# VHH binders against NACHT, LRR and PYD domains-containing protein 10 (NLRP10): the designs that were tried, part 27

Target 1, 318 residues: NACHT, LRR and PYD domains-containing protein 10 (NLRP10), of Homo sapiens (Human) (q86w26r167to484)
Amino acid sequence: SLVVLQGSAGTGKTTLARKMVLDWATGTLYPGRFDYVFYVSCKEVVLLLESKLEQLLFWCCGDNQAPVTEILRQPERLLFILDGFDELQRPFEEKLKKRGLSPKESLLHLLIRRHTLPTCSLLITTRPLALRNLEPLLKQARHVHILGFSEEERARYFSSYFTDEKQADRAFDIVQKNDILYKACQVPGICWVVCSWLQGQMERGKVVLETPRNSTDIFMAYVSTFLPPDDDGGCSELSRHRVLRSLCSLAAEGIQHQRFLFEEAELRKHNLDGPRLAAFLSSNDYQLGLAIKKFYSFRHISFQDFFHAMSYLVKEDQ
Below, E stands for the ipSAE of ESMFold2; O stands for the ipSAE of OpenDDE; V2 stands for 0.75 times the mean of E and O plus 0.25 times the DockQ between their complexes.

## First folded at step 13 (VHH; framework vhh_vobarilizumab_d1)

Design k1 (from j2 with Y110H; at its last look DockQ between E and O 0.56; V2 from the best seeds 0.76)
Fold by OpenDDE, look of step 13:
Structure k1 (fold): chain B 318 residues (1-318), chain A 121 residues (1-121)
Amino acid sequence: as target 1 above (318 residues)
Amino acid sequence: EVQLVESGGGLVQPGGSLRLSCAASGFTFDHYAMAWYRQAPGKGRELVAGITSEGYTSYADSVKGRFTISRDNAKNTLYLQMNSLRPEDTAVYYCAAQREGFYTWNYPRHWGQGTLVTVSS
């Protein structure tokens, strides 16, 4: 079977995918149907050492002595969850080569096209804009739309986000009184941004006077709240502006080259300090063969999109 | 070095309660999904409870309503509250960690050494 989960950025596709893997593992989802469920972050495929299915499975099994050969003998009992088809990256080494599909991309394409393991089941998540790239690969697929949070789920999210019940209630009250914010919080990713923003404001003792008018304003409010202060005693505004510009540059370059993971050296190239930008960037350790390497990414793809969009505005001011 | 250290196991009477803890170190805890496995004598290892990095939980039917998995990211600690314990819950309980990139819960990336829970009258 082939299922495509489609939804806008931040609608919770990844969350759902990871939940599904877990539910399967507990025996609550697809009982007896699959022997193995593999979660594959498409964003991380570029980190594979080899463009082989066996290597992919090996990677999913954490370099354990998994019986990969045996696993492949019963493909009908395998489920692959390919999360974030739209986030497939070009290899760092091939950045300059206008080449067709990378071998790693080709691996997934062959899997999706059912050339490889034709009897296995696939679940693929993607954003609507990237669906047009996925459709040519699909023969028969069921499409499911991910809509985001229900009203109940929004309320629950606020309660879970804030450890202090009073803060949770206050934050939720603010959001409920603002139609734009409330609607925006239907998108889990944006809901997090809003909660984080409100928490930041509360911690700083600031009264939320200005209400965002659109999603861009929400992100701007967040960015304004969490941009680092000027450490050099200089003009704090110039420093903040510099950091913003640098984030925009990083985002734009990433999107231009279909990159969503960044090395520390790349951050430095943009004059960014990763650890100081935890509000915007997340870091994780990735295994590359025998080596562990730290990569940075925007905390949400929506941030990268936002900063990319902002890059056009910042350029105009130069 | 990645370390998972379970604690809280012991002997308890049927109907009793235990709280297991798993102290994690050597990795970014908040980016990992965590789970509790158990292995009863003569049986295979089974996942009984799991929690994603985002805090979504899942339970095996056998423990649903009795066990609660939770995590404290500030303390890098995973918990399993076990209530209404039964003799069939007797097992070695293992903490497991999984980075949510390339993974399967068939083979979690990191394991603890386990803690024994014995439910007996």
Scores: ipSAE 0.870, ipTM 0.975, lowest interface PAE 0.4, mean pLDDT 91
Fold by ESMFold2, look of step 13:
Structure k1 (fold): chain B 318 residues (1-318), chain A 121 residues (1-121)
Amino acid sequence: as target 1 above (318 residues)
Amino acid sequence: EVQLVESGGGLVQPGGSLRLSCAASGFTFDHYAMAWYRQAPGKGRELVAGITSEGYTSYADSVKGRFTISRDNAKNTLYLQMNSLRPEDTAVYYCAAQREGFYTWNYPRHWGQGTLVTVSS
């Protein structure tokens, strides 16, 4: 079977997909139906050296330890979650063209068109923007719209996020007093940003006197809390402004080239120290042939868009 | 290099409690999903509880309501609070870490060495 989960940016598509993989693994979701559930980030597909099924399985299972023959013996007991079809990158498309391949010959397209593993189950998440490119590939797809957290799910999220119950209660009370924050927490990804911000404030001994009034304020509160100090251990407003400008520059370049993954060299071009910026950038080591390369992406799916928009404001300020 | 070090195991009577800890290093802790697996004598490893990088938790039916997984991202530490312990909970408990880009929980990326929990009178 083939299911398309669609929702706008920030509605929690990636959070839900990762939740489903974990719930399957614990036996909470689809007990007994699948032998393997594979999560595949479409954003990271550009890193695949070859568009072969074997390579995808090796990536999911860690190097060359995948028991490919056993995995593929019963393809009807496989689920592939293809997360973020709308996040396929321009460099991936250009990589295919350099090898003489069209996008329709890629592994993802062959899976979606049911040419490869036609009996397996597929779950595809996407923004509606990409449905134009996805829908021609589909045959019998069921469509589901992602709405986000219920009020009960928000309360449970806060209870589980914080180390102790008193912190959770105080954080949730702050959010419930602000209708904008409470509504924004319908989106699991935004809920995480808000919880991270509040946790950071509490750990620094600060009292939250002014709550964010809109989406921009939510991200700025996070930025203000987690922007790192100077390399010499000091903090200064100038040093923080430099880092902010560099993040904006990286995001703007990424949007210009429809790129979501960045090499270490690209971070250095923008004067960014990736390890120090873990609150904003995530990193992964990937095997590319015989080499291992480190790639970075913005940690939250909306940060790249946010910093890109901010880049116009930092230009105007100077 | 990535290192996961479990602690807090030991001998406990039925009905008792233990709190396991897993100290992590060599990676950006709060960017990874984390999990506890266990391996009882004569059985394979099984996932007991997991927590995503964004804080969502999930539990195997056998421990739901008795075990609580949590993480402290400031201390790079994963925890498992185990209450109302039973003899069938006797196992070596392993900490596992998983990147969330291309994966399956059948094969976590990194493992700890394990800590023994024995529940007997």
Scores: ipSAE 0.779, ipTM 0.939, lowest interface PAE 0.5, mean pLDDT 81
ESMFold2 (binder alone), look of step 13: mean pLDDT 84; pTM 0.862

Design k2 (from j2 with E54S; at its last look DockQ between E and O 0.82; V2 from the best seeds 0.72)
Fold by OpenDDE, look of step 13:
Structure k2 (fold): chain B 318 residues (1-318), chain A 121 residues (1-121)
Amino acid sequence: as target 1 above (318 residues)
Amino acid sequence: EVQLVESGGGLVQPGGSLRLSCAASGFTFDHYAMAWYRQAPGKGRELVAGITSSGYTSYADSVKGRFTISRDNAKNTLYLQMNSLRPEDTAVYYCAAQREGFYTWNYPRYWGQGTLVTVSS
């Protein structure tokens, strides 16, 4: 079977995918149907050492001596969850190489086209815009739209996000009184941004006087709240502006080159301090052969999109 | 070095309660999904409870309503509250960690050494 989960950025596709894997593992989902469920972050496929299915399975199994050959003997009992088809990265290879599919991309394409393991099951998540690229690869697929939070789920999220019940209630009250914020919180990723923003304001003793009028305002409010202060005793505004510009530059470069993972050296190139930017960037350690390498990414793809969009505004001011 | 250290196991009477803890170190805890496995004598290892990095929880039917998995990211600790324990819950309980990039719960990335839970009258 082939299922495509489509939804806008932050609608919870990744969350759902991970939930499915876990529910399967507990026996709640697909009991007896699959012997193995593999989760594959498409964003990370570029980090594979070899463009082979066996290598992909090896990575999914970590350092464990998984019987990969045996696993591949019963492909009908395998489920692959390919999360974030739209986040497939192009190899760090220089501009000059021909616009062809990387071997790693080709690996996934062959899997999706059912050339590789034709009897296995696939679940693929993607954003709507990237669906155009995915459709030619699909023969028969069921499409499911991810809509985000229900009203009940929104309320529950606020209660779960804030450890203090009073804070949760206050935050939720603010959001319910604002149609724009309330609607925006239908998107789980945006809901997180809103909660984080409100929490930040509360912690700082700031009264929320002005409410965002659109999604851009929501992100701006968040960014303004969490941009690092000027450590150099200089003009705090200039420092904040610099960091913002640098984040925009990083995001823009990433989008331009279809990159979503960044090395420490790349951050330095943009004069960014990764650890100090935890509000915007997440880090993860990846096992590359015998080496462990740290990569950074925007906490949500929506942040990268936002900063990319902002990059056009920042350039105009130069 | 990555370490998962389980604690809280012991002997308990049927109907009793235990709380297991798993102290994690050597990796970015908040980016990992965590789970509790158990292995009873003469049986295979089974996943009984799991929690994603975002906090979604899942339970095996055999423990649903009795066990609660939780995590404290600030303390890098995973918990399993076990209530209404039964003799069939007797097992070695293992803490497991899984990176949420390339993974399968068939083969978690990291394992603890386990803690023995014995439910007996």
Scores: ipSAE 0.870, ipTM 0.969, lowest interface PAE 0.5, mean pLDDT 91
Fold by ESMFold2, look of step 13:
Structure k2 (fold): chain B 318 residues (1-318), chain A 121 residues (1-121)
Amino acid sequence: as target 1 above (318 residues)
Amino acid sequence: EVQLVESGGGLVQPGGSLRLSCAASGFTFDHYAMAWYRQAPGKGRELVAGITSSGYTSYADSVKGRFTISRDNAKNTLYLQMNSLRPEDTAVYYCAAQREGFYTWNYPRYWGQGTLVTVSS
């Protein structure tokens, strides 16, 4: 069977996929149904040096001694969770550009088309915008939509976040008066940012004078909350603008080349200190041939999209 | 170099409690999922409890309600609080770590050396 989980950026698809893998492993989910459940990040699949199924299994199993013969003996008892189909990256090497597909995308496409391991189960997560590219590959799929917080779930979140019931009521009332803000709270991460901002205002005894009136303002509130000072002991408006421009530049270059993983050198070219920007950038070390390479990505694809959109405003202000 | 070092094992009576710790080093702790496995004499390793990088926890049925997994990302430490211990909980307990990019819980990427827990009257 093949299931497609779709939802807008930031709706928790990756978190759900990882919960499912763990719940399977503990016997809570699908007991007795599968011998192996593999999680595969589509964003990171480009890092496979050879685009072969055997290499994919070695990476999932953490060594080159994976029992490939045993794993593949009963493919109907395998589940592959392909997370982030919309984040498939073009190959680093330009010579595959001429074919229109990367070797790594070809491997995943063969799995999805049921040419490789046709009896295995697949769960694919994606943003809706990529469904147009995914649907032609599908033979028989069930579709599930992840919508984020319902209206009831948003109310419960506010009640839980604010221990004081009156604070919760005031904060929720402010959010409900602004349709854009209320809709944005459908995304759990943004809901947290909004609650954190309102709690900070209430703790300072301030009246909320200006609410965010669009998605850009909500994102800017998040940025101002988590953007660190440039140096120890000092935080300046000019330093903040410089870091923001650099993040926008990185995001724009990434989108231009449909890239979601960045080398440390590329961060340095954009004058970014990855360790200090952990709220926006995640890092991992990978073995690539004989070298250990550190790669960064935006913590979530939605951040890359938001910074890219903002880059148009920064460029046009000159 | 990645290291996982368990501690806190020992001899306890049935119904007692024990807290296991796993000190981690050599990787970005809060980016990894963590788990406790156990291996009783003559048996294979089994997953007891896991916690994702985002903090979601899950438990095997045999320990649900009695064990609590937790993590302290500031101290790079994983914990297992074991309450209402039974003789069948006797095993070597292993800390495991997994990067959540390409993985299966059948084969965690990193293992500790193990700590022995014995539940006997």
Scores: ipSAE 0.779, ipTM 0.940, lowest interface PAE 0.6, mean pLDDT 80
ESMFold2 (binder alone), look of step 13: mean pLDDT 87; pTM 0.886
ESMFold2, look of step 16: ipSAE 0.752; ipTM 0.934
ESMFold2 (binder alone), look of step 16: mean pLDDT 87; pTM 0.884
OpenDDE, look of step 16: ipSAE 0.621; ipTM 0.881

Design k3 (from j2 with A33S; at its last look DockQ between E and O 0.66; V2 from the best seeds 0.75)
Fold by OpenDDE, look of step 13:
Structure k3 (fold): chain B 318 residues (1-318), chain A 121 residues (1-121)
Amino acid sequence: as target 1 above (318 residues)
Amino acid sequence: EVQLVESGGGLVQPGGSLRLSCAASGFTFDHYSMAWYRQAPGKGRELVAGITSEGYTSYADSVKGRFTISRDNAKNTLYLQMNSLRPEDTAVYYCAAQREGFYTWNYPRYWGQGTLVTVSS
């Protein structure tokens, strides 16, 4: 079977995918149907050492000497969850001069096209725009739309986000009184941004006087709250502006080159300090063969999109 | 070095309660999904409860309503509150951590050494 989950950025596709894998593992989802469920983050496929299915499975199994050969003998009992098809990255190293698919991309394409493991089940998540690229690969697929949070789920999220009940109530009241914020919080990723922003303001003792009027304002409010202070004793505004510009540059370059993971060296090229930018960037350690390497990514793809969009505005001011 | 250290196991009477803890170190805890496995004598290892990095929880039917998995990211600690314990819950309980890029719960990335829970009258 082939199922495509589509939804806008931040709607919870990844969350759902991970939930599914866990529910399967507890025996509550697909009982007896699959022996293995493999979660594959498409943005991380570029990190594979070899463009082979076996290597992908080894990676999924954490090099625990999983019987990969045996696993592949019963492909009908395998489910692959390919999360974030739209985030499939081009290789870091070789500017493949040739506009063709990278070997790693080809690996997934072959799987999706049912050339590899024709009898396995696939669940693929993607954003609507990227669906155009996915459709030619699909023969028969069921499409499911991910809509985000219900009203109940929004309320629950606020309660879960804030450890202090009073803070949770205050934050939720603010959001409920603003139709734009409330609607925006339908998107889980945005809901997190809003909660984080409000928490930041509360922690700083700031009263939320002005409410965002659109999604851009929401992100701006967040960015303004969490941009690092000037360390050099100089003009705080100039320093903050510099960091913003640098984040925009990083985001733009990433989008231009279809890159969503960044090495520390790349951050340095943009004069960014990863550890100090935890509000905007997440870091993960990846096992690359015998080596462990740290990569950075924007905390949400929506941040990368936002900073990319902002890059056009920042350039105009130069 | 990655470490998962379970604690809180012991002997308890049927109907009793235990709280297991798993202290994690050596990796970015908040980016990992966590789970409790158990292995009873003569049986295979089974996942009884799991929690994603975002806080979604899942339980095996056998423990649903009795066990509660939770995590404290600030403390890098995973918990399993076990209530209404039964003799069939007797097992070595293992803490497991799973990375969220490439993974399967058949083979978690990291394992603890386990803690023994014995439910007996």
Scores: ipSAE 0.841, ipTM 0.966, lowest interface PAE 0.5, mean pLDDT 91
Fold by ESMFold2, look of step 13:
Structure k3 (fold): chain B 318 residues (1-318), chain A 121 residues (1-121)
Amino acid sequence: as target 1 above (318 residues)
Amino acid sequence: EVQLVESGGGLVQPGGSLRLSCAASGFTFDHYSMAWYRQAPGKGRELVAGITSEGYTSYADSVKGRFTISRDNAKNTLYLQMNSLRPEDTAVYYCAAQREGFYTWNYPRYWGQGTLVTVSS
């Protein structure tokens, strides 16, 4: 069978996927149903040098230890959890070997289309907007929606986010007075953005005079709070506008080319200094063969979507 | 490079308690899910308790309510508090760690060397 778990960015899909693998392993979930459950991060699949099932199994089992014949004896007793289909990106190409990703040739697409291991079970997590790319691959799928934080969970998130109880109370009071903000905080990733914005305002000694009236305002409040001043000197507002345009262009190019991990060179092409923009971009080191290489991504996937949407508005102002 | 070192095992009477520790080094501890496995004489290894990098815990039925898994990310240490011990809990207990991106709990990425727990009536 095939299940698609859908939810807005930041609704805890990855956390749920990891919980499920562990609960299966302890016998709490699906006892007796599967011999193996594999967790697969779609964002990191691009790092596979060979797009073959055997290599995926070796990677999941560590080293070169996969008992492939034993694992594949009863494919109907296998579950693959493909986490973050919306974060699947094109494989990196070597300078001397130019080829693009072909959806039909990729291992994950063969699994989803049921060409490889057609009797195995699949659980795929994704954002709803990526369903346009996923639906054509599916035969029969059960769709499950993840809704995000309950009202109680929102309150707990605010109290845990702020170390100072006075700050937590002030921040939550501001949010509760604005029904649009409160509803938006149902999405954990947006809740993080709101808490970060309010914390940033309080750390800078500012009083929140007017609350955001929609999702665009929420992100703009965050951007205006954390966009760094001009280190080159001169006008901070002009420099902020240029940095904002650069973030928009990076996000737009990323979406256009299906890229969610960016090399340092890509940031430099957009005149972006990753360390200065930690409020918007995070970095991770990845093992690529013998080398360790630094990649950047938007701190939350919602930022990439937001800046992509904003790129249309910035172009109109030019 | 990666090191998982268990401690706290020993001999205890039925109904007694022990606290196991696992000191971890050589990887970014708070990015890994962790677990305790055990291997009784003549049996295979079984997962006893696990804890995700986000702090979610899960337990095998045989130990629910008696064992508590926890982690201290500041000290890179995994713990297992074992209460109301029974003779069938006698085993070598292993600390295990699992990377974030690709895995199955059938084959954890890293293992400790184990610590013996003996519950003798």
Scores: ipSAE 0.718, ipTM 0.912, lowest interface PAE 0.8, mean pLDDT 78
ESMFold2 (binder alone), look of step 13: mean pLDDT 85; pTM 0.869

Design k4 (from j2 with F27R; at its last fold request DockQ between E and O 0.80; V2 from the best seeds 0.78)
Fold by ESMFold2, fold request of step 15:
Structure k4 (fold): chain B 318 residues (1-318), chain A 121 residues (1-121)
Amino acid sequence: as target 1 above (318 residues)
Amino acid sequence: EVQLVESGGGLVQPGGSLRLSCAASGRTFDHYAMAWYRQAPGKGRELVAGITSEGYTSYADSVKGRFTISRDNAKNTLYLQMNSLRPEDTAVYYCAAQREGFYTWNYPRYWGQGTLVTVSS
């Protein structure tokens, strides 16, 4: 009835959750067991205006196309995949005051406690650090740990990431010759960072002379590759340092306030040009009422964590 | 304006092949999940193949081994290679896409207009 899938950041929990939703839809997974499987990003739950079950279903069903009465007729045939419980942002206080709820009484908490739809099935993904917050909500749960890529899965990932077979072979050869890189690629999120870095180097015609020695070096290599150059006539070193400090400041402010989605105004507050920083920030348009608003997030939660950690070093140097 | 436009449908003999294309415009979909659905005459729409934003593919049993879904993010285009076609594959084929934040494959967010595939002698 309730499964908790746990593992460190980047171990493939989100990838597995999305594979499961698709495999269910094609009939490969749980055939005949469920009428509906819903994927729910916990990071984005804060965007629900009223935090009602009906609104959640409308968001999942392509702009309010949901036959809500039909969906809820047989709740035992529903599966909700709640992805990234550790990224659950607290709702704004005005939402809770309007509904008369305490900060801990969100829609997802009511689902997890089995107060809402007690017969439905739940799969919750999380990093272990959030278990202290999750465990008090659970009644009975099966816990599963995810381990990451096998050696064969790493090879297949490199082959599929690069469109050019020669590029894939060169990139994988570089990684296999560095035991630290190869072991780090067991974590799919790190594997993506490494592949992106190597692809960026090859696209820029650069030769990899030094390989990263640890996880921090891997992220630094990515940052140095994709941090945009300054416009003509500027002092590029100082300007790049200002952009880097601004990314660190955004990440630190976000972590301090438990925020993972940022409005465009927040980027401007930190003097960040979101479109120029696509290698670090992704954007999505959301319909909030009648308006369409753009929100940014770090491409992976590991980037926000990395820049936050780096912000301590930058502050010390200043 | 976001649009998905299918092409490549037509009349083909049993055992033949077709390649469907879905050109996306108005937005890049390289961070979206995409899929092909089909609707046979008098039937509801059904998912035949899907691909996640990270490139994982999955297929309905009825088309496994015969159909191949792929995407080219540089061209913002989704493909369906259809081999060993059968009369039962006759349907209007639809391209669909959705962001992977809140979703169910029962109701994807974006749809194309469809392209007809007819398999008969």
Scores: ipSAE 0.773, ipTM 0.934, lowest interface PAE 0.5, mean pLDDT 80
Fold by OpenDDE, look of step 13:
Structure k4 (fold): chain B 318 residues (1-318), chain A 121 residues (1-121)
Amino acid sequence: as target 1 above (318 residues)
Amino acid sequence: EVQLVESGGGLVQPGGSLRLSCAASGRTFDHYAMAWYRQAPGKGRELVAGITSEGYTSYADSVKGRFTISRDNAKNTLYLQMNSLRPEDTAVYYCAAQREGFYTWNYPRYWGQGTLVTVSS
């Protein structure tokens, strides 16, 4: 079977995918149907050393000497969850001049096209815009739309985000009184941004006077709250502007080159200090063969989209 | 490398409660999905409770309503509150961790050494 989960950025596709893997593992989802469920972050496929299915499985099994050959003997009992098809990255290696699919991309394409393991089950998550690229690969697929948070889920999220009940109630009250914010919080990623913003404001003792009127305003409010102060005693505004510009540049370059993971060297190239930008960038350790390497990514893909969009505005001011 | 160390196991009477802890070290805890496995004598290892990096939880039917998995990212610690314990819950309990990139719960990447829980009258 082939199922495509589609939803806009931040709707919770990844969350759902990871939940599914866990539910399967506890025996609550697909009992008796699959012997193995593999979660594959498409964003990380570029980090594979070899473009082989066996290696992919090996990675999924944590190099624990899993019987990969035996696993492959019963493909009908395998489920692959390919999370974030739209986040497939181009190889970090030098601009292979040729516009062709990377070997790693090809591996997934062959799997999706049912050339590899034709009897296995696939669940693929993607954003709607990327469906255009995915559809030609699909013969028969069921499409499911991910809508985000229900009203109950929104409320629950606020309660879970804020450890202090009073803060949670205050934050939620602010959001409920603003239709734009409330609607925006249907998107889990945006809901997190809003909660974080409100928390930041509360911690700083600032009263939320102006409410965002659109999603851009929400991100701007967040960015304004969490941009680092000017350390050099100089014009704090210039420093903040510089950091913003740099984040925009990083985001734009990433989108242009279909990159979502950044090395520390890349951050430096853009004059960014990763550890100081925890509000915007997350860091994680990835295995590249026997080596572990730190990569940075935007905390949410929506941030990268936002900063990319902002890059056009910042350029105009120059 | 992530290291996991379980604690809190012991002997308890039927109907009793225990709280297991798993201390994680070596990496940032917040990017990992965590789970508790158990292995009873003569039986295979089974996942009884899991929690994603985002805090979503899942439980095996056998422990649902009695066990609660939770995590404290600030302390890099995973917990399993076990209530209404039964003799059939007797097992070595293992903490497991997965980075949520390439993974399967068939073969978690990181394991603890386990802690013995014995439920007996």
Scores: ipSAE 0.874, ipTM 0.973, lowest interface PAE 0.4, mean pLDDT 90
ESMFold2, look of step 13: ipSAE 0.734; ipTM 0.919
ESMFold2 (binder alone), look of step 13: mean pLDDT 83; pTM 0.851
ESMFold2, fold request of step 15: ipSAE 0.742, 0.765; ipTM 0.921, 0.930
ESMFold2 (binder alone), fold request of step 15: mean pLDDT 83, 83, 83; pTM 0.854, 0.856, 0.848
OpenDDE, fold request of step 15: ipSAE 0.780, 0.756, 0.764; ipTM 0.939, 0.937, 0.937

